# VHH binders against q8c9a2, part 6

Target 1, 239 residues: q8c9a2
Amino acid sequence: PPEETLSLWKGEQARLKARVVDRDTEAWQRDPSFSGLQKVGGVDVSFVKGDSVRACASLVVLSYPELKVVYEDSRMVGLKAPYVSGFLAFREVPFLVELVQRLQEKEPDLMPQVVLVDGNGVLHQRGFGVACHLGVLTELPCIGVAKKLLQVDGLENNALHKEKIVLLQAGGDTFPLIGSSGTVLGMALRSHDHSTKPLYVSVGHRISLEVAVRLTHHCCRFRIPEPIRQADIRSREYI
Key: E = the ipSAE of ESMFold2; O = the ipSAE of OpenDDE; V2 = 0.75 times the mean of E and O plus 0.25 times the DockQ between their complexes.

## First folded at step 1 (VHH)

Design C13 (framework vhh_7xy4_2)
Fold by ESMFold2-Fast, scan of step 1:
Structure C13 (fold): chain B 239 residues (1-239), chain A 125 residues (1-125)
Amino acid sequence: as target 1 above (239 residues)
Amino acid sequence: QLQLVESGGGLVQPGGSLRLSCAASGFTFSNYWMAWVRQPHGKGLEYIATISSSGSYIYYSDSVKGRFTISRDNAKNTLYLQMNSLKPEDTAMYYCARSYLTSGWYFPGDAFDYKGQGTQVTVSS
């Protein structure tokens, strides 16, 4: 992309980042059992094999705590923004926002109370990943859930990090991801007793890190949380 | 409910001027990049201008540069398009559009999540 475009994207991320709320805002978030939480959303974008432009964006809504799909929507999309490290949101967020707007138009009673996003939140080069971007634009609580460690602010997938992963003994075990700046950027979470590969959970919007981690764990019947897993299945099947 | 209502269109002679307005409601207008797009009869959507949420960044299509000016008033939730030196080729239905992309100029027809009902501009002698 032209340098002017990257400058605009950095400026937009900085402006929207000022609106991120990294604390609990809803009553259900403060309850140990998430009493009052009934609808959890998940979003994913899957690419057509060998094609960097054509993709499928999916949104699902699950009942909680049963984790049964009550709404699904998938759309083939053309990703016209080039992929640039740290600017993934500018490729994906427009289509994710469109899916949320369609849900609001068709089934407003099924709007999710929180959305799990396949990607990062504040754990990002500029502290504003796709989960933050989606959250700020929709005003929905959002959680970033990544499958690989984003190596920012001195975080590295080095020997020390791998030693900490070995110490995660059971599903629900965590350790904090502390940047060189001293900021807690997220948590590494062992999501399941049978999976040693952790998830990397970070705040997107209107939720605390502690609640984000706890809810992500409670949504995991497998390594990947059900809201994200179901969105991924539907986007892949739609292709 | 989200609404964008365009006004100010009409019949004008070549070389004339028109000012379009778009009244926004049902969302926080000051948080969104906004665009003007147009559709000539029997043709596809054509991007004309985009403006950032603060008004600090503005982009125009080459077909209207130097003739059209986009602006916004966040206190009034209103988007404007000042059109000067109008040509017959400017005849189209003009739509106010809400953009969810920072660089709407890069994806003009595909970068909006909502479009109003439009206002017709006809340039003819």
Scores: ipSAE 0.000, ipTM 0.139, lowest interface PAE 15.9, mean pLDDT 83

Design C14 (framework vhh_8emy_2)
Fold by ESMFold2-Fast, scan of step 1:
Structure C14 (fold): chain B 239 residues (1-239), chain A 125 residues (1-125)
Amino acid sequence: as target 1 above (239 residues)
Amino acid sequence: QVQLQESGGGLVQPGSSLRLSCAASGFTFSTYYMHWVRQAPGKGPEWVSSISGSGTYTNYATSVKGRFSISRDNPSKTLYLQMNSLRPEDSAVYYCATPFYGSLDWYKGTYFDYRGQGTQVTVSS
């Protein structure tokens, strides 16, 4: 994309980043058992194989703690913004916001109290990933959950990092992702007793890292949290 | 710098039509919901209509539903409001607006992050 477009995107990320709230704002978040949490959302975007433009965006809402799907919505979308590393949100977020708005209009009582996003939150080149972007535009608590380590601020998937992964012995075990700046950007989480590949959890909006990690773990019947897993299944099946 | 510039207002008779335009610059237009808000002299702002980033979803205030149509052209970064069957009570300064941090209750008078200078619509006689 032109340099002018990248400058605009960086400016938008900086402005919106100022609105990110990285602390708990809801009563259920302060409860050890998440008492009062009834609905958890998940979003995902799946691409048509071999096509960089056509994709399917999906939103699901699950009951908590049962993790049963109570709402689903999928839509074929044409991605207009080009893919640029660190600016994925400009490609996907418009359609994710539309799915949330559609839910608000059709079934307001099914609005999720938190959304798990397949991607990063503050663990990002500019501290503002897709989970942050979705969160600030919708004002919903959002958690970023990534399957691979984003190598930013000195974080590397090197030998030392792999040694820390070996020390995660049980589901629920974590270690912090501390950047060269000294900032805790996220947590590596062993999501399940039977999976050795960790998830990388970071704050999106209106939730603390501690609560984000704990809730993500409680949503994992498999390695991938159920809200994200169900959104991915729906988007892939719709294609 | 984010800028919104409205145009197309004027003095018209009841029953007339007007098409308002809003030229947007300084941000990724297609990413954001866009809104039309109006303010009559001595009154607070009233939300008129909204459109999603893709243009797929639209909504209207009860007072204008069936008479007004909101649309957008993302390539040219322009928002439109087609106003038909204008009435004296439609007289107001019309603003286009976008919330960068929005509330999904935008139609209930949510604060808008950016607003243009407005275009005056006067329906009289």
Scores: ipSAE 0.005, ipTM 0.306, lowest interface PAE 12.1, mean pLDDT 84

Design C2 (framework vhh_ozoralizumab_d1)
Fold by ESMFold2-Fast, scan of step 1:
Structure C2 (fold): chain B 239 residues (1-239), chain A 124 residues (1-124)
Amino acid sequence: as target 1 above (239 residues)
Amino acid sequence: EVQLVESGGGLVQPGGSLRLSCAASGFTFSYYAMYWVRQAPGKGLEWVSEISWSGGSTKYPDSVKGRFTISRDNAKNTLYLQMNSLRPEDTAVYYCARAGYYTILSGPYYFDYRGQGTLVTVSS
């Protein structure tokens, strides 16, 4: 895109980033067992193989702690904004917001109390990933959960990082992702006893990193948290 | 048909208070963030307050922070602006506005619908 457009996007990210709340705001977040948490959401966007424009966006709501799907919505979407590294949210977030608005219209009693997002939150080149963007626009607590390490602020998937992964012995084990700036950007989490590949968890909006990590772990029946896993299954089935 | 109807404007003395209301219809009010924006005579539009769709988050520019309070009643489809410690420079037409879709062109205060406005005059 032209430099003027990129400058506008950077300005918008900076303005919206100022609205991110990286602390617990809900009573259930302060409880060790998440008492009062009944509904967790998950969102995902799946692309049609060989098609860079057509995708399927999905939103699911699961009961907690049972992790049973109580709501699902999927839509084929045309990604109208151009792809630019670090600005992927501008392509996807309008459709995710639309799915949340549809849920509020159809089944307001099923609105999730937190949404797990397949992507990054504050662990991002400009500290404002898709989970932050969705959270700020919907006012829902959001957690970013990435399957691969985003290499920003000196973070690298190098030998030292791989050695730290080896030290994660059991599901629930973590280590902090500390940038060269000294900022804790997120946590590497071994999500399951039977999976050695960690998840990379970061704050999206209205939740602390500690609560985000603990809740993400409690949502994992497999490596991928069930809210994200179910959203992915639905989006792939809809295609 | 989307409609936003402001009320509560009038003449008030400096230091006084005024409460504006906006009645929304023709859309699901609780799904949208809302703004109050104003236009002083001979000047451009200035945003003066923002409230999230749930009412859980509000934002103000420094010019009105601590003096103005935005609130909403989603059950009544109504937006409010409580204005305290009014100053002559607050004289403007005040508009209720519905937040539009976020785009690279819209900015954080883009709105797709606006009411007809209500005049607030702060003068002796």
Scores: ipSAE 0.000, ipTM 0.162, lowest interface PAE 14.4, mean pLDDT 83

Design C3 (framework vhh_7xy4_2)
Fold by ESMFold2-Fast, scan of step 1:
Structure C3 (fold): chain B 239 residues (1-239), chain A 124 residues (1-124)
Amino acid sequence: as target 1 above (239 residues)
Amino acid sequence: QLQLVESGGGLVQPGGSLRLSCAASGFTFSSYYMAWVRQPHGKGLEYIATISGSGYSTYYSDSVKGRFTISRDNAKNTLYLQMNSLKPEDTAMYYCAKDFSWLYGSYTPLFDYKGQGTQVTVSS
């Protein structure tokens, strides 16, 4: 994109990043069993094979702790913004915000109390990934859940990292992702007893890292947490 | 049906205070960002302050930081703006607005709906 657009995007990320809250704000978050949590959301964007422009954005709401789908909405979208490393959210977030607004209009009683996002939160080159961006714009608690390690702030998928993965023995086992800055950017999580590939969990908005990791684990019937898994299934089927 | 009804405006001396109210109906008030925006006579809209649905997060324009306080009472479906240390340049029609958002590549706030307004005049 033109340099003017990149400057605007950097300024917007910095401004919105100042609004990120990386601590628990809800009573259910402070409860060991998440008492009071009834609805968990998931969002995902799926692309048509071989097409980086046309995609389907999906939002689902699941009951908790049953993890049964109670709401779903999908929309075909045309991604207009060019892909630039560190600015992926500018392509996807407008459509995810629109899905949340549509839910608010159609079924306000089904608004989720937290949203799991297929992507990163604070674990990001600019400290402001798609889960942070969505959270700040919607004011919903958001958790970033990534399937691959984003290599920022000195984090590398190197031999030491792979050795730590081998030490994750059971579902729920974690290790912290500590950047060269000394900041804990997220957690590697073994999501299930039968999955050796970890998830990378980071704070999006209005949730602590501890609660984000614990809730993500409780949503995993498979490697991928059910809110994200169901959003992915629906976006792919809608295409 | 969506309704936003502003009140509390009036004539006040420089250095004075006013409290604006906005009564909201026809939507789940606690689920939306709410904003105050203003329009001086013959000029464009300027946003003043925003507040999240829960009231947890607030944001202010530089021109009013430290002087104005946005708040909400979700039990009463009411948005407030406490205006202190008023200046002549604060003279404007003040509007309550729903659904403050930012667009990528733009710093312009988006408003889903705004009310009919309440006039604030700061004069001696």
Scores: ipSAE 0.000, ipTM 0.154, lowest interface PAE 13.5, mean pLDDT 82

Design C4 (framework vhh_7xy4_2)
Fold by ESMFold2-Fast, scan of step 1:
Structure C4 (fold): chain B 239 residues (1-239), chain A 124 residues (1-124)
Amino acid sequence: as target 1 above (239 residues)
Amino acid sequence: QLQLVESGGGLVQPGGSLRLSCAASGFTFSHYAMAWVRQPHGKGLEYIATIYSGGSYTYYSDSVKGRFTISRDNAKNTLYLQMNSLKPEDTAMYYCATLGYSPWIYSGYEMDVKGQGTQVTVSS
């Protein structure tokens, strides 16, 4: 990218990062059973195998606590750009924002009260992952849910980390991801009794880490939370 | 042949208003997020505002929040910038750009897409 464009992007990122709210803002978040939560969203982007250009972005809305799909929308997106380290996630955000905008215009009563994002939130090299970016642009509570540990701020998938994973005995068990700076960046979560591979949960926007982890666990009928799982199924089938 | 043509600039007194237009052609306008950027004489580009493809989501630079409003008419393939309470510091060449596949302001990954621009001068 041109130097001028990169400068504009960095300025935008710094301003948006300052707007991240890492605390609970909704009444349902403060309730132990999430009373008042009726709609949970999920987003995902699936890439066409063998095609570096074509991808599909999907948004689903599920009823809560039943986790039944009540809305779905998918869009083919043209990603002609080559991979650039540190910037791949941000190129997907405009399409995710557009899906949320289409939902607002078509079915405003189905707007989700929170969105689970396949990717990271504050657990990121610069503290501003895709879940933060989507949350700030849409003003929706967002949770980042990653399938692999992002090794930032001294976090490593080393022997000690793997020992901690072994101690996660049941679905719902967690341990904190504490960077060398002393910052709690997220939580490792055993999402299901039948899965030994944890999820890495971090705050995106307008939700506390504690609530983000608890809600993510309650959305897991399998290893992957149902909002993300359904978005992934829809995006893969749409291509 | 992607083309963007800006218009509506001019000379205005401090506190005045102007409405800029950007006419788009050569691509499916309703599929792209759009932005306004500006360049004061002898300085670098400054980001002003973004509007996503359907028009409901917008983002503004702190320097223009509350004074400028970005909007679009997808049926007319036109982007607008309503500028109120103009200040001498708003004097610049104004460009519209398409947001391709990233927060970068361009069509395609490696390039900014800017029109010819329209000059705004705020002076007594």
Scores: ipSAE 0.000, ipTM 0.192, lowest interface PAE 13.9, mean pLDDT 81

Design C5 (framework vhh_8emy_2)
Fold by ESMFold2-Fast, scan of step 1:
Structure C5 (fold): chain B 239 residues (1-239), chain A 124 residues (1-124)
Amino acid sequence: as target 1 above (239 residues)
Amino acid sequence: QVQLQESGGGLVQPGSSLRLSCAASGFTFSWYSMHWVRQAPGKGPEWVSSISSSGYYTNYATSVKGRFSISRDNPSKTLYLQMNSLRPEDSAVYYCAKEPLYSFGTWYRGFDYRGQGTQVTVSS
């Protein structure tokens, strides 16, 4: 895009970032067993192979703690905004917001109490990833869950980082992702006993990092948390 | 505004070497991992190599491992790809790309490589 458009998007990210709440706001978040949590959402966007424009956006809602799909909505979308590193949300978030709005219209009783997003939250070049953007626009608690380390603020997938991964012995083990600025941007999480590849969890909106990590772990029947896994399956099946 | 300018391509014989360069501007180069991506006629983009923000960690596609070497010079904001033992299969337009977001499964689809690219042709 033109420089003026990037400047506008950067300003929009800064304005919306001011609205991010990185602490617990709901009673169920303060409970060790998440008592009162009944509905967990997951969102994902899958692309048609070889096509950067045509994609399928999916939203699922799972019961908690059973992690059974109780709602599913998928939509083929044409991504109008060009992909620009660090501005992915401007391309994808409008369609994710639309799916949330459709859920509110069709089945308001199935609205999720938290949404796991396949992507980053505050662990981002400007501290405002897709999980933050979705969260502030929908006012839902959101957690960013990434499968690979985003290398920002001095974070690198280097030998030192891999040494820390080796120290993750069991599902639930974590280590903090501390930027060169001294900021804790997220947590590396070993999601399962049989998976050595960590997930990178960061705050999206209206949830603490500690609760975000603990809930993400409790949603993992496999390496990838079930809300995200089911959203991915649904979007790929729809294509 | 991210700007990436590739250079160094050309027409060479199999077994030859080439060194590609990418001049970057419009962002803090030293904060981001950088990548080389190539696209052959009639094919989709193929990720070739990556280098961490500091230059400490590098990765290579299996097809080029042992033949190509990625490096960077942060003070001059330049990314390099040293290509040795070139094969006809390496013929492609080569693009440098700023680090993509690791969201939504296919990270290399998110590459921002809006430069013209540099053409490499390996032919006998």
Scores: ipSAE 0.000, ipTM 0.101, lowest interface PAE 18.8, mean pLDDT 82

Design C6 (framework vhh_8emy_2)
Fold by ESMFold2-Fast, scan of step 1:
Structure C6 (fold): chain B 239 residues (1-239), chain A 124 residues (1-124)
Amino acid sequence: as target 1 above (239 residues)
Amino acid sequence: QVQLQESGGGLVQPGSSLRLSCAASGFTFSSYAMHWVRQAPGKGPEWVSSISYSGSLTNYATSVKGRFSISRDNPSKTLYLQMNSLRPEDSAVYYCARGQLWFGSYYPTAFDIRGQGTQVTVSS
């Protein structure tokens, strides 16, 4: 990408980052059983094998706590922004925002109260990952859920990190991801009793880290939380 | 072949209104989301507003929400921006941009084509 474009993207991330709210804003978030939570969203983007430009973006809405799909929307998209580490949001977010706006127009009563995003939130080189970007643009609570540790602010997938993973013995067990700056960037979560590989959960927007982790765990029937799993299935099948 | 031509800018006093127009040609206007982007001297481009291909969905930058209205007329291939309660900080060159997606943020690589711009100056 040209230097001018990267400069614009960094400026845009800084501007939008100032709008991120990393605390609970909804009544259902303060309830131990998430009383009042009825709709959980999931988004994903799947690529055509060997093609970094053509992809399918999907949005699903699941009932809570049943985790039954009540809404689905998928579309083929041409990714215009190049893939650059730390700027994934500029490739995917425009399509995800459009899916949310289509839902608002077609079925406003099915708007999700929170969206789980396959990617990072504040756990990011500049503290503003795809889940933050989507959240700020849609004003929806968003949670970043990543399958691999993003190695930023001194975080490394080293021997010590692997030792901490071994200490996660049951579904729901966690340990904090503390950067060299002393900031808690996210949590490693053992999502299921039968899965030893953790998820890396971070705040996207309008939700606390504690609630984000707890809700992510409650959405996991398998290693990957159902909102993300269902979005992934639909995007891959649409291709 | 493909062209976007903005018009309607000018010098106005604070509190005034202006309506900007963008005439499109050389492509199927009704198949594209359209955007307004502005750039003040010495500053980077700032996304102002977006409208879906059908006109049913609109979005606005926080700084202009409630004051500006975006609309389109697909039969005449024209995009509009109604600007009310103008402030000195709205002074900028306003650009019409074509995009294949409706979205609420400025993504330079998502805009296929931009027009030449129209200058808006808000001062006493």
Scores: ipSAE 0.000, ipTM 0.197, lowest interface PAE 14.3, mean pLDDT 83

Design C7 (framework vhh_7aqx_2; at its last look DockQ between E and O 0.02; V2 from the best seeds 0.00; counts 0 for: pae E 17.7 > 2, unsure alone 62.9 < 65, placed apart)
Fold by ESMFold2, look of step 2:
Structure C7 (fold): chain B 239 residues (1-239), chain A 125 residues (1-125)
Amino acid sequence: as target 1 above (239 residues)
Amino acid sequence: QVQLQESGGGLVQAGGSLRLSCTTSGRTFSSYAFSWFRQAPGEEREFVGAISWSGGYTDYADSVKGRFTISRDNAKNTFYLQMNSLKTEDTAVYYCAADTYLYSGFWTPSEYDYWGQGTQVTVSS
């Protein structure tokens, strides 16, 4: 990629990162049973096999706690921005923002009160993953839910990490992902009793880590939370 | 707002070639990404291909890849669809469409703000 593009992206990322809110901002988030939460969103970008430019972007909205799809929007997109490690969100987020804007125009009463994003939030090389990026641009609470550990800030998928995973015995069990500075960057979550591979949950925007982990667990009928799973299903139907 | 006008349609034998033009007026041509769509009788509008505002990126539907080429001429406020090795299944009304966002709407008709009236292409066996 051109040096000018990387410089612009670094500057934009830093400006947007300053807008991240990593605490609860909504009344339902403070309620032990999530009273008042009725709509949970999920997003996905799925690529055509072997094609770095063609993808399908999807947004779904599910009822909560029933986890039934009440809105879906899927679109084939061309990812024209260059791939750059640490800046992957710049390829995807514009299309996800557009899907949210389309929902606001078409069915504003179905706007989700929180969005689960396949990818990281603050657990990121620069503390600003795709969930943070989407959250700041849409002003929606966002949760990052990653399937693999991003090895940054001293976090390693080593024998000690795997030992901690073995100690997760039931769905809902967690351990903190502590960076070299002592900062808690996220939580490893055993999302389901029968899934031994954890999820890695981090804050995106306008939510505390504790609430993010608890809601993610409540959304898991399988290893992958239902909002993300349903978005992925719709994306794959198009490709 | 931009006005779009297609031209260059007609009857051609299978294996032949045809070039469609889409001329723009109103807003600056260089500010828009452009796409071609087509619609056969009884079918929905189908994406054919797109070109970015810079001309640096093009995309095509798999059904036309390798046979069709999109290009643009900013001096003439015109973009083109060169169609080679035409097949009877390419028979349709061809529409040009414009959108101001590079990454939105290349694939879905509902995301394009401006449309031409269409030009008929008929490929005989």
Scores: ipSAE 0.000, ipTM 0.093, lowest interface PAE 17.7, mean pLDDT 83
Fold by ESMFold2-Fast, scan of step 1:
Structure C7 (fold): chain B 239 residues (1-239), chain A 125 residues (1-125)
Amino acid sequence: as target 1 above (239 residues)
Amino acid sequence: QVQLQESGGGLVQAGGSLRLSCTTSGRTFSSYAFSWFRQAPGEEREFVGAISWSGGYTDYADSVKGRFTISRDNAKNTFYLQMNSLKTEDTAVYYCAADTYLYSGFWTPSEYDYWGQGTQVTVSS
């Protein structure tokens, strides 16, 4: 996009970033067993093979702790904004917000108490990834869950990082992702006993990093958390 | 689509209060984020305040923070701008606008698809 548009997008990210709450706001978040948590959401965007424009956006709601799908919604979308590194949210978030709005209109009693997002939260070039953007616009607690390390603020997938991964011996084991600025940007999480590839968890909105990591782990029956896994399955099947 | 109509404008003295209403039509009210903009004579249209579709997120221009409050009533398909401690500089035509999301462009008029016709607010000294 033109430089003027990128400047506008940076301004919008800065304004919305000021609204991010990186602490627990809900009673269920303060409980060790998440007592009171009944519905967990997941969102994902899947692309048509070989096509960066046509995609399917999906939202699912799962019961907790059973992780049974109680709501699903998928739609084909034409991504109008181009992909620009660090501005993924302007491309995807409009459609994710629309799915949440449709849920509010059709089944308001099934609104999730937290949403797991396939992407980053505060672990981002400007500290405001897709999970932050979705969270601020919907006012839902959101968690960013990424499959690959975003290399920002001095974080690198180098030999030291790989050594730390080897030390994650069991599902639930973690280590912090500390930027060169000294800020804890997120957590590397071994999601399952049988998976050696970690997830990278970061705060989106209205949740602490500790709770975000713990809940993400409790949603993992496989490497990928069930809310995200079910959203991915449905978006791919819809295509 | 959505149709928007402002009401509640008028003449008020500095230091006074006024409440603007924007009524929308259709079954999609709860799906929209809403904003207020204003335009003074000889100036460009500027952002005043915004409220998300859930009502949980609000934002305001620095010039009106602490004085103006935006709110919505989904049962009435109406959203409001409560204006307190009015100043002569607040004199403008006030427009309501609707957007599916508050992402890119909530601060710029050209990014909004749906607009009301405007209501005049005049603040006398």
Scores: ipSAE 0.005, ipTM 0.327, lowest interface PAE 10.2, mean pLDDT 84
Fold by OpenDDE, look of step 2:
Order: sequence, then C-alpha cells, then structure tokens
Structure C7 (fold): chain B 239 residues (1-239), chain A 125 residues (1-125)
Amino acid sequence: as target 1 above (239 residues)
Amino acid sequence: QVQLQESGGGLVQAGGSLRLSCTTSGRTFSSYAFSWFRQAPGEEREFVGAISWSGGYTDYADSVKGRFTISRDNAKNTFYLQMNSLKTEDTAVYYCAADTYLYSGFWTPSEYDYWGQGTQVTVSS
C-alpha cells in the first residue's frame, strides 16, 4: 500500500490506542475463581487455500468453566485490505466486529464477557495489535494470544529466549516479556503440561495482564485456548 | 451491504448554515471511514471532507476549510456535514460515501464502495 495509507493507519492506531484500558474493569476479574464469568468468546479468520481475498470469519461463545460451545457464527468475507505486518486489524477486525454486533442483536444473552483473539494486544510494533483494536471497537474485554513471538522492542526468539522456554516445566508456568524499553509487553505461558511451545499473552482491552494469563490458561485443554481453537475449527470447516 | 442516505439539504441564503446527515444501515458503523463529496452541474464530483474510523482525523478541501465541519455519532449510525457561511459556489448535489479500506486516501472517489443518492444544496445570493 502507499506510504500515505500506512501513515493514515498508524495515526488511527495511535488514536485508538489512547482508548485502551489495561486494567481490570469487570467484577468477575477480581474474583480468584472468576466467579461471575459465564461466557468466554473466541474469534478467528481462515483463508481459502490459494485465495488471499476470500476468508471465513468465525465467532464462538463457550460456557465457563465447562468450555462448551453455546453460540457459533461463521461467515464468508471478502477482504479488501492487503496483509501488512503490524496492520492486520485493518484487514480482519471489521468482520469480527460485525460478528459481535450480530450476536448482540440476535442473542444478547449469549454475549461473551471476554474475547480471546488469535493475535497480539499491546505486544505490537505500535502497542496496538488486533486484540486491542477489537476490544476498543466492541468495548469488550479482549486478550491477545499469539502462537509465535512477535519480535518487537528488542524481543527476539534467540538462544536466550529459548533457554527461558525450557524453564517452563508445567502448564501455568510463565515468564515476562520485557522489551528494551523496560516495559512488560506480555507473558510467555506454557498452556499445557504436554506442550513445550509457549503461548504469548498480552493485554487487549479492559483486562490486566495477570487476569489475562490466568484466564487463558484456564481455557486450555490443549495448547491453544478452547475459544480460539473452536473458532479456528469452525472457520476451516466452513470453507 | 451498507446503505447510505443523505438528508438535510435544501435552499439557503448566502451566509447561512445547513447541516447534512448521512445515516448508514448495517451493523459496523465504527468500521467505516466517511466522506462527503459534491457535484455541481457540468462539473466533476469533488472532495469536500472526510472523517476517519476513530473520528480523530478530519480532512477538508481548501475551498471549505474553516466553514465546514464533519462529525460522526456512532450511537446513531450517522455522520454529519455542518456547513456554515455558505456561498453560492457551494451549490451542488452532496453525496456521502463510506468504506472500511481506503487504499489511496480519502479524496479518491473510486476508493469508496458505498454511496448515498445525494441531496441538493442550493445557496442563493
């Protein structure tokens, strides 16, 4: 895309970033057992093989703590914005927002109280990833859950990082992701006892990092949190 | 699909004010950037102004800067063009436009997938 477009997007991210709340806002977040949390959401976008334009966007809502699917919505979408690193939100988030709005209209009682997003929150080149973007636009608590380390602010998937990963011995183990700036950008989380590859959890919106990590772990029956896993499965099956 | 509908046009004397509204259908108002264009008889459609997704950025044609302001109300799925100190030269059909992705910028009509039907604004001397 033209440099002018990128500049515009950067400006928008900066403006929206100012609206991010990186603290707990919900009563259930303050409860050690998350009492009051009843519904958790997950979103995903899957692409048609060999097609960069056609995709399926999915939203699923699961009961908590049972993690049973109580709502699902998948739809085919035509993507207009190209993929550009650091600007994924402009490609995918509009469709995800639409799914959330559809749910609000059709089944408001099934609205999730928090959404897990396959991607990053504040762990981002400009501190405003897809989870932040979705959170700010929907005003829902959002958690960024990435499967790979985004190398920003001096973070690198180097030997030192790998050594830290080895120190994660059990599900629930974590170490902080601290950028060169000294800011904690997220947490590496071993999500399961049988998974050696960590997840990278960061704040999206209206949730603290501590609660984000704890909830993500509690949503993991496998390496990938169930809300995201289910959204992925359904979006892929749909296409 | 998103449908746009303009309202608020009419006849006004030079120096007067008029407020146009563009109401959008659909569910994702916050995902769109919006623009106003106008077209006078025998002339090409020209950019008037735009407002970004967040509402934090606005841009205007030089001919309307200081006189026109664009705003949006997400709760009402509506964005506005406040026109003050109107001139006879402002007489045109005004169109609202919307899109989630603007490749080349706000000022390029071809970037917008959704358009209103237009509303006539006539400024008399």
Scores: ipSAE 0.121, ipTM 0.601, lowest interface PAE 2.2, mean pLDDT 93
ESMFold2 (binder alone), look of step 2: mean pLDDT 78; pTM 0.802

